# VHH binders against Phosphatidylinositide 4-phosphatase SAC2 (inpp5f), part 10

Target 1, 352 residues: Phosphatidylinositide 4-phosphatase SAC2 (inpp5f), of Danio rerio (Zebrafish) (Brachydanio rerio) (a8e7c5r167to518)
Amino acid sequence: YKIFMDSDSFYYSLTYDLTNTVQRQGELGKSDQPLWKRVDDRFFWNKHMIKDLVDLQAPQVDFWVIPIIQGFVQVEELVVNYNESSDEERSSPETPLQEPTCVDDIHPRFTVALISRRSRHRAGMRYKRRGVDTDGHVANYVETEQLIHVHSHTLSFVQTRGSVPVFWSQAGYRYNPRPRIEKGERETMPYFASHFEKEVETYKKLVIINLVDQNGREKIIGDAYLKQVLLYNNPNLTYVSFDFHEHCRGMKFENVQTLTDAIYDIITDMRWAWVDQAGVICQQEGIFRVNCMDCLDRTNVVQAAIARVIMEQQLKKLGVMPPEQPLPLKCYRIYQVMWANNGDTISRQYAG
Short names: E, the ipSAE of ESMFold2; O, the ipSAE of OpenDDE; V2, 0.75 times the mean of E and O plus 0.25 times the DockQ between their complexes.

## First folded at step 1 (VHH)

Design x6 (framework vhh_7xy4_2)
Fold by ESMFold2-Fast, scan of step 1:
Structure x6 (fold): chain B 352 residues (1-352), chain A 124 residues (1-124)
Amino acid sequence: as target 1 above (352 residues)
Amino acid sequence: QLQLVESGGGLVQPGGSLRLSCAASGFTFSNYAMAWVRQPHGKGLEYIATISSGGGYTYYSDSVKGRFTISRDNAKNTLYLQMNSLKPEDTAMYYCATSPLEYYDWLSGYPDYKGQGTQVTVSS
């Protein structure tokens, strides 16, 4: 498929539905419904065009309305080579010579793609009203899908991010404004429940990873979130609170590794979507819903770390990586750049 | 808060050996992957070796593979680099750093944390 980028990080494809994950496309793929009825409404940024065309009873609506997402798309082809160094270092006459046969014959290759889909609901600046609204939509909602392609195999892992789904706000556009809770727990519950009932319908199980600071000005939001989760008492929700501090850069590394180690079994048990020529091999049975308050880079770092754990499991399962080895450094560097670009793009969309 | 202090550098003749040490404090050393990087005078950073948090995985640049050995002692919060068969091109300031293998962006070519460095000079 071909993917096109328009201005302001809008993406479309003439042949591929960018609004749906591989797993959702598989679920809808046997339907005789036209494309515009199969798209995911949350990410269908030009949806208003459909209503006008339907009202006109226009023929072949799906040929005239191509779904457009706002977000991020990047695709890279990677080579698994444990003895690969930078081009400059490798060209040195003193470095050990590689076997003169073609690299493609001795080293496996895979494609990694990263797609982020910003919700059309609640599009706005990071300092405007956040949280959940009366329609059950949350601010800053993004679905991120990581795809691995090897020969006939397609593997997919999906995560979401979004604002803490209580009624909260920050006054004005002043730097570092203090957040406020706008409604009590009982008043919040119908809308909190509406949000998570829709999420459970879509993703089955949610593992909430809360990165809001447990001290200082953010504590009021973190406390409200935990209390609301406990009162809601939905068995399909698992709540993980992680104390993520960014005042010291070395501590970011410790914090993220500690988190992924602590939830390794949860990551593994969630599985991933896997399809080949014969059809669906397995499905992702849950999703991580990651949130922070002010600093979008915390969310991006955590999602990247979780997605890397999954990718290494997928590549080992496919025989692309040896089971006893980590990801090659050169592959990892490209992977980190993809995720950094994702984070920068999302931050720009919300910073305004 | 986080501190890395390198030692063990000096002047050595070609073919000689040196062992560098890095004393880590202010963080849980055993939870971090670690690296040795070097910077020759007037040039950019070059990554020499990396070691996983538990010491089970090590990786080396081609220029030092077979000559240098990275190791760690988590009980002593210390990282080591054993350098054998030293060459004039090994002359550089050597830095202890947190490893980029897990969560750094290496495109900048610079780790978030590195120590003050220890000078290694290989000359006759």
Scores: ipSAE 0.000, ipTM 0.121, lowest interface PAE 18.3, mean pLDDT 74

Design x7 (framework vhh_7xy4_2)
Fold by ESMFold2-Fast, scan of step 1:
Structure x7 (fold): chain B 352 residues (1-352), chain A 123 residues (1-123)
Amino acid sequence: as target 1 above (352 residues)
Amino acid sequence: QLQLVESGGGLVQPGGSLRLSCAASGFTFDDYAMAWVRQPHGKGLEYIATINTGGGSTYYSDSVKGRFTISRDNAKNTLYLQMNSLKPEDTAMYYCARELYYGSGSWYPDDYKGQGTQVTVSS
């Protein structure tokens, strides 16, 4: 299939529903409902066209409405070839035509796709007031799905990001603005609860990963979030706090492994969606909801690290990756470029 | 167009020393954290050391801590790795890598483009 993009990072496909994850598409079944009635409303950016067409009682609206998402899409085919990862420039004989003659036939390969879907609710809002609103929507909400395709197998892993769902604000154009809490716990609870009730209904279980700094200016937001989670007391929520600046200070990227190692059992128990020609093999049972104050670079690196752990588990399960060896360097380089592009695109959508 | 050119590798006896250099071009060197990574023949990539934009903060893998020192000269757009007390296990292709602040992933640097320099530790 083909996926199209315009200048504002809007994506659509004539043959694939970009608004729904692989798992949600399976849950909707082989319904006779037209595509636009089955799409996920949160990510249906051209939804306003439906109202106009319905109001006009158009008899063939189903043929004219193609769902458009705002976000990011990138697809890459990766080859597991350890010789390529060396990138060594050496005098290899140009003459040897001996076996093997077709390297593609002897090396495993897989497709990785990354799809980010920005919520149309509160889109473009970078006002002084952030966090949750009175409708239970959070600023900067994005669903990111990583797809692995190997032979007849399609595997999917989904994460979300969004603003801390309390009422908080930070002035946009002031020099070094301090964040502020705008409402107390009692006043916040109905809207905090509304947000998480919707999340639980969609994803079943939420593992909250809070990347707000535990010291300095950001601490007030982190403290408010933890307090609200504890007061809400929902057994479907697990709260994990990780002081990104404290642990990853001085470009110590290996310290992100401290987080992924600490939650390794949670990552593994959550599983992933797995579909083949016969149907559904496995379902994802929960989701990571990752946040920092702006949901920018810190959130992207943590989500990438978690998704990488999942990808390696998936590829080992399928026999594409050796159990005790990482992928070739070239594979990880392409993978990291994909995730960097994702983060850059989402950051521009928040800022613009 | 990013270019990272490593040099300084070679054959050395166990217990010896080598200093690796990496000449960076095609980007603003002092805006990026830098790393050294290595790959032994037929094995996976191993992180060795990272250094922040100003050179004031460094991190080392446990396998090289106390033996290797990473440093940078922003005026010369050059990254260095001083390797002391070399062991046969240090034999690998050594790569210079550019890391973005907070990058994507913790084990593999973003925008890796180095060609590598071979270090062989043997008698």
Scores: ipSAE 0.000, ipTM 0.175, lowest interface PAE 14.1, mean pLDDT 75

Design x8 (from x7 with R98K E99D L100R Y102F S104E G105W S106L W107P Y108T P109S D110Y; framework vhh_7xy4_2)
Fold by ESMFold2-Fast, scan of step 1:
Structure x8 (fold): chain B 352 residues (1-352), chain A 123 residues (1-123)
Amino acid sequence: as target 1 above (352 residues)
Amino acid sequence: QLQLVESGGGLVQPGGSLRLSCAASGFTFDDYAMAWVRQPHGKGLEYIATINTGGGSTYYSDSVKGRFTISRDNAKNTLYLQMNSLKPEDTAMYYCAKDRYFGEWLPTSYDYKGQGTQVTVSS
């Protein structure tokens, strides 16, 4: 697949549907429908172009509209080589070991792709307007998909992030503005329910990871969220609260291991999407919906940690990674850079 | 079309040996980790042994470790269980099971099992 970047972190591809996860593409099956009719509307940023082209009587509109997402795309090829000097200090030269194909056969390789798709809903916001709206859309909604590709296998793991889906706001004219709840739970419920009904329809089961501080100024938002989840009482929702400041104080992000260890069975039970030349082999059974008050650095760190656990399970299953040994340090360094770039890009998009 | 056919069960005396076979068809056998699971009459399904796609990695339940050996012949699409030093408590219906996911890693989940073969250990 060829993927192009335009200004302001817009991405498109002539051959690949960037709006749909691998699993959703499989669910749509093989279709004679033009690409733009099969896309996920939430992430179809140039959807208005179709109306404009039809209004202008443009010929073959189905061939002229290329879906564009706003978000992030990065693709890296990783080599599982526990001896980074093996290419510099080779054994006695033998014909097979000197050929490129023989060298490629020595070390397993896999491709990691990271795709973040920002929702086009609420895209015109310039101020710190947060939470859910009367259409059930939440601020700062992003779907992030991590892809692993090995030979004919494509594996996918998807997570979402978004604002806490209650009605809340922050003042824009003072330092470190205090958040406010704008509506009570009875007034909020129809819109909270609308948001999660759409989420359950799309992802089937949701594990909510709430990273809002359990003390101080953020507590009001976390309390409102938990109360609304309990009142909604949907068996497809699991609620997990993690005090990021308590466990990751002083930018000790490695302490996120406490969270991933605590939810290891939940991560493993969620599984991942898996496709090959014959079609869909298995499906991801649920999704993590991760939030902090502003869905920035904390959310990115937690999503990266969960995605790493999944990647290691996938690579072990594919035989690319040994079951009793971690990846080479070089692989993890590249992986960390990819996720850091993802977080930085999303943060810039939310800065207005 | 996907089919697993177990054979080799029967009546055996304590201390005896049996070799179970499972003939697989309707899928690419070499791509899937495989398992043997058993169910004693009136009890739940018990994991016995698992084997990865290439046969180089295996796991056994504590109840059979050191007595049973799982193996596979990918050229023949066949899974085997060599059972030695059989005990009355080994009496069960034995099933061949296919991993839900394809790939080298040992199965933690099964999506298909055969009709089974009965093993009875009695004097």
Scores: ipSAE 0.000, ipTM 0.104, lowest interface PAE 19.9, mean pLDDT 76

Design x9 (framework vhh_7xy4_2; at its last look DockQ between E and O 0.02; V2 from the best seeds 0.00; counts 0 for: pae O 16.3 > 2, placed apart)
Fold by ESMFold2, look of step 2:
Formats: C-alpha cells, sequence, structure tokens
Structure x9 (fold): chain B 352 residues (1-352), chain A 124 residues (1-124)
C-alpha cells in the first residue's frame, strides 16, 4: 500500500483505509465501496472540510473524497540476523571491523508498521485540555496499531490511550501545576459511563493501565479514576495501576518489565488479529487502554513494552524468531526508534 | 541448561554488610547484561542494580544507590552485589537476572531469566 504524508502529522492512502484496524476491516468484509464510506468516524480528520461533498452521495465525489488521519505512520522491513555485533563491541577503539555476511537471503524477514490515529474529538494542548467532556470524549485519545507482515500473514495488535475520563484541569502556565477536580463524583458518573459505554461497544473488553503517580500532585486524579471505575462496576473493565515513577525512577526505565511480567497472562489472553490467504485466523479479544497524566511519554513507553511482548509472541508463533532469544540488536534499535518517533509526533500534536 | 545460582545471603544486623554472588552457566555470560532483583515477602519484584556486558556501566535504583555496588567477573562467569549499610527494608529474596545485550533507547534492559534466589534478612 501507498501512504502519503502532507507533513509529519497527516496521512492518507488512495487504496487503504488508515482509519480502521485490520480487525475492523475484516468485520466490514469485502467491498467495492469507496474508502470514505467505510471509515471509522473517530479518526476521519477531514470530515468537516468536505462535509458537503460527503453529504451529496453521488459517485463522482468518491474520486475527490480521500480520508485523512492525524497521527503517525512508519513502516520498516527488518531482518532477523543474530550474527551482528553489539553496539558496545563496535565502539571499542581496538576492535577490528567485522565484515557483514553475504547470506542475507537466508535470514528471515518481516515488516513492522506502526499506525497511530488521533480522534478528531477533543484535540488540544496538554496543559489546557484534560479529562472528559459532556459528550463522553476524552482529551488526547489515540488508537495505535502495530502491524506485522510475514509472507501472506498480516498480524495486528491495537492499544488506545486517552485522558482520565473525569472533569479535571491543571491551571496556569507554571512548570507542572497542581491538578484540580472540576466536578463532583456523582456529577461525573454519567459522563464517565458514557465514555466507557462507547469503548465497550467498540472493543468489548478493556484493560485499564493507569500510570499516574500514587503520591503527590497526581494522587487526586488517580483516586478519582479508581472511584469512578468502582462506581461504574462493569465486568468488561479490568483496572491495573502501576506507579511509573516509583518503579522506574533512578533506573531509567529498567523496571517497566515489572509491569509486563505482572500482567503477562492478561497480555497473552488478549491475543491479536491474524489474517492470511485463508481468511481470519483469530481476533484480538479486547484492548489495553493506557494513561498517565497527559498520555505522552510514560504512556508511550508502556505501550511499546506491551506491543513488544506481543510482537515476540507473534514472530515466535510464525517461526521467524527462535524461542528463548530476544530480538536481534538491529531489529530492536529500529523498533525503539519507531516508537520514539510515535511518541514525539503525538507529543507535538498535543502540545501545539 | 541455562542456570543462575545465587549465594551469599543470610542474616545480618542493620548497618552491616553482605556480598552476594551469582554463578552463571549454560550461556555466554559476557554477551549479556545482568541485574540484581529483589522481592520482599509478599511484595512485587524490584530491579535494584544493572550492569552492562563489559562491566563499564552500572545503574542503581534510588532505594540502594550509594549503598550497593554491582560488579561482574566475566572470566569466572560470576555476578556480584556488595551490600553496605543494610536496613531492615532491604530484607528480601535476591535474584540474579540475565538481560539483553543492549539498552533500549531509554537506557533500559529487558530481562528474560532469573535464578532461584538467596534470602537476605536484616534484623536485630
Amino acid sequence: as target 1 above (352 residues)
Amino acid sequence: QLQLVESGGGLVQPGGSLRLSCAASGFTFDDYAMAWVRQPHGKGLEYIATINTGGGSTYYSDSVKGRFTISRDNAKNTLYLQMNSLKPEDTAMYYCARGTPYEDLWGSYRYDYKGQGTQVTVSS
């Protein structure tokens, strides 16, 4: 597929529906319908700019109506090659240069793609726009899909991020101002419920990963979230909290594995969407919804870690990657850069 | 068979010192980063110290920084943890963990195997 970029923020394709996951495209089935008739409305960024043309419903408008997402797209082809030296060995001044092997054609290859699609609702700056609105939409809502292609197999894993769905703000322009709850617990209940009713309709089951600090400035927000989850009492929600700064401070991010180890069975039971020439082999059973205060850096690190666990399972299941081995260094470096670029792009769109 | 065998644990008074060792076998030790991980009774795992493949870069959690020192002897396939100024809060099962050969973009390793552990108890 051909994907076009108008800057590093807006993406479109003439032939592929960037607004829908592999799984949602499978649910729609085969169709000769134009792309704009099949879109996920949440991510149809240019809907209002071309609304009169869309409302016309004449066949000639299909040529001029191209769905655009705001978000991020990156595609990389990777080679599984364990004969490469580590970065530390390469940087030694006394180490001779190693010749690359001539046998690249025998190494397994796969394609990894990352597609983030930002909701057209509630786009805003991290310091001004927080929480839920009276329509049940949350600030900084992004769906991120990680795709793996190997031969005729297409594998897909999807996560979401979004602001804590209560009414809150961080006032002023100071560095890290204190957050404030704007509405009471009972007044918030119907809007919290409205948000998650839409989410359950779309994804069926959600695992909430709440990364806000459990002490200090962020505690008021985390407490409000947990209270609303308990009041909503939906069996399709699972709530997980992980104090990111407590576990990862001082060790940079070495302890994010503590989280993925603790929820490993939940990750494995989530599965992924898998299609090949025979059709749909399996589907993802729910979604991880990850947040910190602004759904930026902490959220991106955790989502990358969860998606890596899934990718390794996918590659091992396909026989592309041996059991008991991590990704090769070059593959992992490219993976890291892809997720870093994703985080940077989402951050720029949120911050202005 | 891949093995990590911890030793050197025991009972020690607050303020005391202890040295843990981890003997590695079944893999090429100097190709992997290593870490010490602890688990207080009934609590989750805490990664407390890491060391790169050559031993030139180390990192510590805030809970142990300045008191603990991680080191490795690649010729003996052995990882060490020198623990000084021990506190009752340091009471835990201590595990040796094998990490990836490389840091991620944020300077972290992923750990795919840990040993059976050695108990450290700090009390009067």
Scores: ipSAE 0.000, ipTM 0.420, lowest interface PAE 12.1, mean pLDDT 80
Fold by OpenDDE, look of step 2:
Structure x9 (fold): chain B 352 residues (1-352), chain A 124 residues (1-124)
Amino acid sequence: as target 1 above (352 residues)
Amino acid sequence: QLQLVESGGGLVQPGGSLRLSCAASGFTFDDYAMAWVRQPHGKGLEYIATINTGGGSTYYSDSVKGRFTISRDNAKNTLYLQMNSLKPEDTAMYYCARGTPYEDLWGSYRYDYKGQGTQVTVSS
């Protein structure tokens, strides 16, 4: 498939549905319906722009309706070589992707794609858009899918980020103002429930990773989130709190391993989507929903860390990596750049 | 008044089995996910197992997976934990807990309510 990038981080494809994960596409099955009728509505950014075309109710217009996502897409081809320690140039996005080599090769190759799709709901700048609304939509909701393709195998791991789903705000535009709760606990309950009912319906199980500081000015939001989780009492929700600033002060992002180690069993049990020519091999049984206050840098670091654990498991399962080895340094570096680019792009979109 | 009353604990030899029960009252039992947690002496609260409202889904920590089975009888407002192949390291106070699982910074699970507990001691 061919992906096109436009200004301001808009992506579309004439041949691929960028709004749906590999798993959702599998669930939908083969269809003769036009692409725009099969999209995930949450990520159909240009839906409002096609209203007039759709209202024509003319079959020929279906060809002209191309779903666009706002978010991030990057594709890289990686080579598993443990003898390489130098940082080499990444593949050009304009270079056609080559078919990955088999795992029996001396240096196995695989393709990695990172796709982030931003919700069209509650769009706006971070200091104006926080929390949940009466429709159960949260600010800065982004679904991020990491894809691995090896030969005929496609593996996918999906995560989400989104604002803490209570009514809260931060006054100001330029500074990090003190957050405040806008509605009471009881008043918030139905909308909190609405948000997660939809999430559970979509993803089956959710593991909440709340990175909000447990002390200081952010504490009030963290406490409100936990309280709502407890009140809602859904068996398909798991809540994990990790004070990112406490553990990773001084840009010690390696300390995120403390979190990934702690939740390793959860990561492993969640599994991933796996499809090949024969069909669906396995499904992702839940998702991580990661948040901080603005769901940007801290969230991106943690999502990248979790996704790396999954990637290593996937590549080992495929026989691309040996069990006793971590991701090769060169691969890791490219991986880090991809996620950094993802984070930066999402940040620009949300921060304005 | 909300109550969770655990029973079935005791002294057992390594390799033995115990079945814990938790009688729930004071709330609509089948509206809540339930869990078993344990606290070894001098240690924090450890997650063991969770069961959804209908009993159709269960979750286990790696430490007990394959050995312990969580179940519930909603008609009797009772939660169960079948413990097989018990080990000395399983020695702890065992608690019936209600609610959505919460893991704190140190990996300890918390719930909105838990019982008074029943002591399980595995020793030769």
Scores: ipSAE 0.000, ipTM 0.215, lowest interface PAE 16.3, mean pLDDT 88
Fold by ESMFold2-Fast, scan of step 1:
Structure x9 (fold): chain B 352 residues (1-352), chain A 124 residues (1-124)
Amino acid sequence: as target 1 above (352 residues)
Amino acid sequence: QLQLVESGGGLVQPGGSLRLSCAASGFTFDDYAMAWVRQPHGKGLEYIATINTGGGSTYYSDSVKGRFTISRDNAKNTLYLQMNSLKPEDTAMYYCARGTPYEDLWGSYRYDYKGQGTQVTVSS
């Protein structure tokens, strides 16, 4: 892969459009728009350079633009190996087995990539004004794409996260600061609707997973969110509330299984994007929009759990993983580290 | 409907010349950079050349630079590839592609759309 880091949290590639998911890249093939307009504006952090190049009528503006995203990128090559140890030198010093003259690696291999794209709109620190703004943009909006690559096959699964799209703010720079609702339902609706109309245009169907605490200080935000969803009444929206405190105390990855089991059919029906050398095999039919009040650890843990369910289905479908077995422990540990790194990076961007 | 129809392929002697054409329809041709790519029997796709929307800027792979010339006629919605000093190793299925080819995350070449191709065979 050819992805480079320009500075902390900025990534670019000379050959790959990091602003678009695999599925959007396929859809752009049906578009009559010039190439420089095909980068996803939401994640194109050096977009201002395009205006200057167009104004100067630079001859290469339509193919020499290198898009830069802010977010996270990690790629890992993994081996599906259920054997106990690969440290033969230390484990078997008394039995000097000679290497075969000719040997093939019999274990399946796959590559997993995790890309998070932070929206250039509303980019700011955790303690600034939150929620939706009058342009329909939400604070802390991030698109996360998990890619699996095996031979000629590329599979992709996308999720989003962002602030609850009502008008709200925090009181100050304190542990668990008190949130405040800034506008009523009627005044909020045009901007709430603007946000979700754009989301439905892009992703078709949305499953909202609200992780805001159902008790205490966060309840006011969760209640406002549910009220707006009900008033908006869009058939392309499905709303799921999950009490993270009740089910997943301590933010343990394994404890999220209650949620993923409950929505297993929704996850499976959503599918994933799948492309090979001959073209598109299938498409993702919708997206999860996951939020907590702070869009931090809870959101990351839930997205990781959903993405893991998808990955295991993908690997079994590709014949890389046996249908009767879970992911090998070593693969799972690397996967957990990747998602932990993703969460840490987004958290640092959110907090400054 | 989007269509790219290649023509002009055939059998040619080493050292000979051939001109490929690609007729484009179903989209605004002058809004897109265009490319030629090729695939030899049993091998992967190989990039050949790219031309920008206006035809003023061109780029070539090292294997064909100095021998091949890409050009376009936006009034006729047609892309061309002039191939000179042909070698046996130029034998391949030649495809017209919409957009600038790029490598995906895994190193495979991607493009917006590719035609059905035209066969070029260079042999005695």
Scores: ipSAE 0.073, ipTM 0.442, lowest interface PAE 5.3, mean pLDDT 78
ESMFold2 (binder alone), look of step 2: mean pLDDT 83; pTM 0.840

## First folded at step 4 (VHH)

Design c10 (framework vhh_3k1k_2)
Fold by ESMFold2-Fast, scan of step 4:
Structure c10 (fold): chain B 352 residues (1-352), chain A 122 residues (1-122)
Amino acid sequence: as target 1 above (352 residues)
Amino acid sequence: QVQLVESGGALVQPGGSLRLSCAASGFTFSRYAMRWYRQAPGKEREWVAGISGSGDYTSYEDSVKGRFTISRDDARNTVYLQMNSLKPEDTAVYYCATVEYTFEGEGTYDYWGQGTQVTVSS
């Protein structure tokens, strides 16, 4: 299959539904309907084209509405090769064929794909649009799917990010003024509930990871979020708060590892989607919903760390990664670049 | 006081190379992500490249991938943008930027340099 970039932020494929995760595609089942009728409406950015195409009068031309997402797509093939010296080769073509040579090693390979899908709801001026709206949509909503492909196996792990789903505002990015809560808990609850009822229907269980600063200017948003979660009292929601310091050089990696170690059982219990030629082997039972207030970098770093833990579990299960040894450094370098590109692309989309 | 001062902008022939520098002062440089932006006449300001505070992550706008390299020297409080294979389309004022996050959560502060002009022409 091929994925095309219509611009630096828009992606499409003629053969693959970029709007649905692997798991949702399986849940939709077999369909004879055109691709555009099977899509997840939240991520169907060119939906308005349907009317224009219907109005066109072309004789014998197939009209294909190709779903376009806004977000990020990157695909990389990684080789598990611990001998990374450019000076040393396991087998040389220069050796005569008749001479005894070492058995040629075929290093394990796997494909990593990273797909971020920005919701078409709440697109527009961020100055005016924070938190949840009266339709239950949240600002800055993105679904990120990490795919691992090995031979006939496709494995998928999905996370979401989005604004804290209360009514709040902040005047202008440049001035970074103190955020304000616009409605009380009673007025907020129907819309907060609407948002999470949709999320629970889609993802079953949610683990909320709140990265909003627990002190200072951001605290009012974090406090409002926790109070609303407690009042809502939905057993399908788990709330995790993590205090994160942005300008400590080592803090992101040390704190993120502390977080992933602390929630390791939650990560493992959530599992991942796994399909092969015979069908579904395993399903993801829940989703992480990660949020911060202004700094998108915190959310990206945390999601990358969680996804890395999942990837390592998946690769060990498939026998691609040794159980007692990390991946080669080159694999982690490529992985880190993919996630950095994801974060920077999403940040550019929100910067305007 | 936080200051960002760009330098290195010049007139260069197509296919040429240029290195921009951004000298930072007034904050603990090694803890902050640094970014380069550019603005061509009549266009919106465009993100070009970024580097994390740790230096472990770098990212680039698609049009500059493979041609530009961002790096940092924390001992010198300087971030660099090495620009190779320059094209007329790279003509712009280049800006260095960072965002300060306070330890006590008192807010965020955006900091920009004044910019340095890069012109690619014969």
Scores: ipSAE 0.000, ipTM 0.131, lowest interface PAE 19.8, mean pLDDT 75

Design c11 (framework vhh_7xy4_2)
Fold by ESMFold2-Fast, scan of step 4:
Structure c11 (fold): chain B 352 residues (1-352), chain A 124 residues (1-124)
Amino acid sequence: as target 1 above (352 residues)
Amino acid sequence: QLQLVESGGGLVQPGGSLRLSCAASGFTFSRYAMAWVRQPHGKGLEYIATISSGGDYTYYSDSVKGRFTISRDNAKNTLYLQMNSLKPEDTAMYYCAKVEYSFWDSGTYQYDYKGQGTQVTVSS
């Protein structure tokens, strides 16, 4: 499938449904219905065109409207070639360097695709809109899907991000004003519950990763979130608090390893979607919902680190990656650049 | 207070070598990725190299690959840049930088606690 960029950060495809994950597409099954009738409404940014064309009594509306998402799409082919260790990318002397493979004329290859889908609900800049609203929609909601493609196999891993789903406000990002809780727990609960009820319906189970600082001015938001989760008492929610500034000062991917090591069993138990020409082999059983307060970069780094753990598990299962050896460093650099581009694009959509 | 002090710059002929050092204080050096960036006179900031907090991973700009080597000594709170096969185009003020958290998310140009710099001039 060919994916097009209509303008900066808007994407479409004539044949592929960019609004649905691989798993949701499988759940919908094969249909004679046109693409736009099968789409996920949350990410269908040009939905208004359907209504206008129907109202105009167009003879074949299904051929005139192509679903457009706002977000990010990048696709890269990666080659597992240890001979590229001649480049400047290298492990330290205390970590074994990747061994050259001069005897191999053919190297394993795989495609990585990264798709981020921004919700059309509460479309606005992050400093202008915060928390949950009375419809159960949260600010800064994005679904990110990482795809691995090898021969006939397509593997998918999905995560979400969004604002802490309580009623809170802050006067403006650039002035660093103190955040405030606008409603108590009792008043908040119907809308908090509405948000998570919809999330559970879509994703089955949620592992909440809260990256809000546990000290200083952000603490009030983190405390409110934890208290609301505990009061809600939904068995489909798991809550993980990670003090980002304490554990990931001066971030790099390896610096978030403390978190990924701590939740390794949760990551592994969640699994991933895996399909081939014969159908579904495996399904993802839940989703990570990652949040921070003011900085979208924290969320992006954590999601990238989790997605990397999943990618390595997937590649080992497919025999593309050796079980006891890391990928060539060039592969990790391309992967990091893809995730950096994702973070930059999402930040621009919310901050300017 | 956070402080970065660069040293080791100077005048060198094309094809020569220099080793830059950066002494870090006021923060836990071993917990932060570090970078070298440069700024030629009258031009913008250019990324050169990054090293992970533990020293296990290094990354370089295409303009310096094969010629420059970044390293660190966490016991001494010191960052190094070994510069070989220097070219006139390498002439710039070189800065040591603590890597900001958005470095790997937003690209390679966001740096925190930039030092005073050390001048490298490559000419005959």
Scores: ipSAE 0.000, ipTM 0.127, lowest interface PAE 17.3, mean pLDDT 75

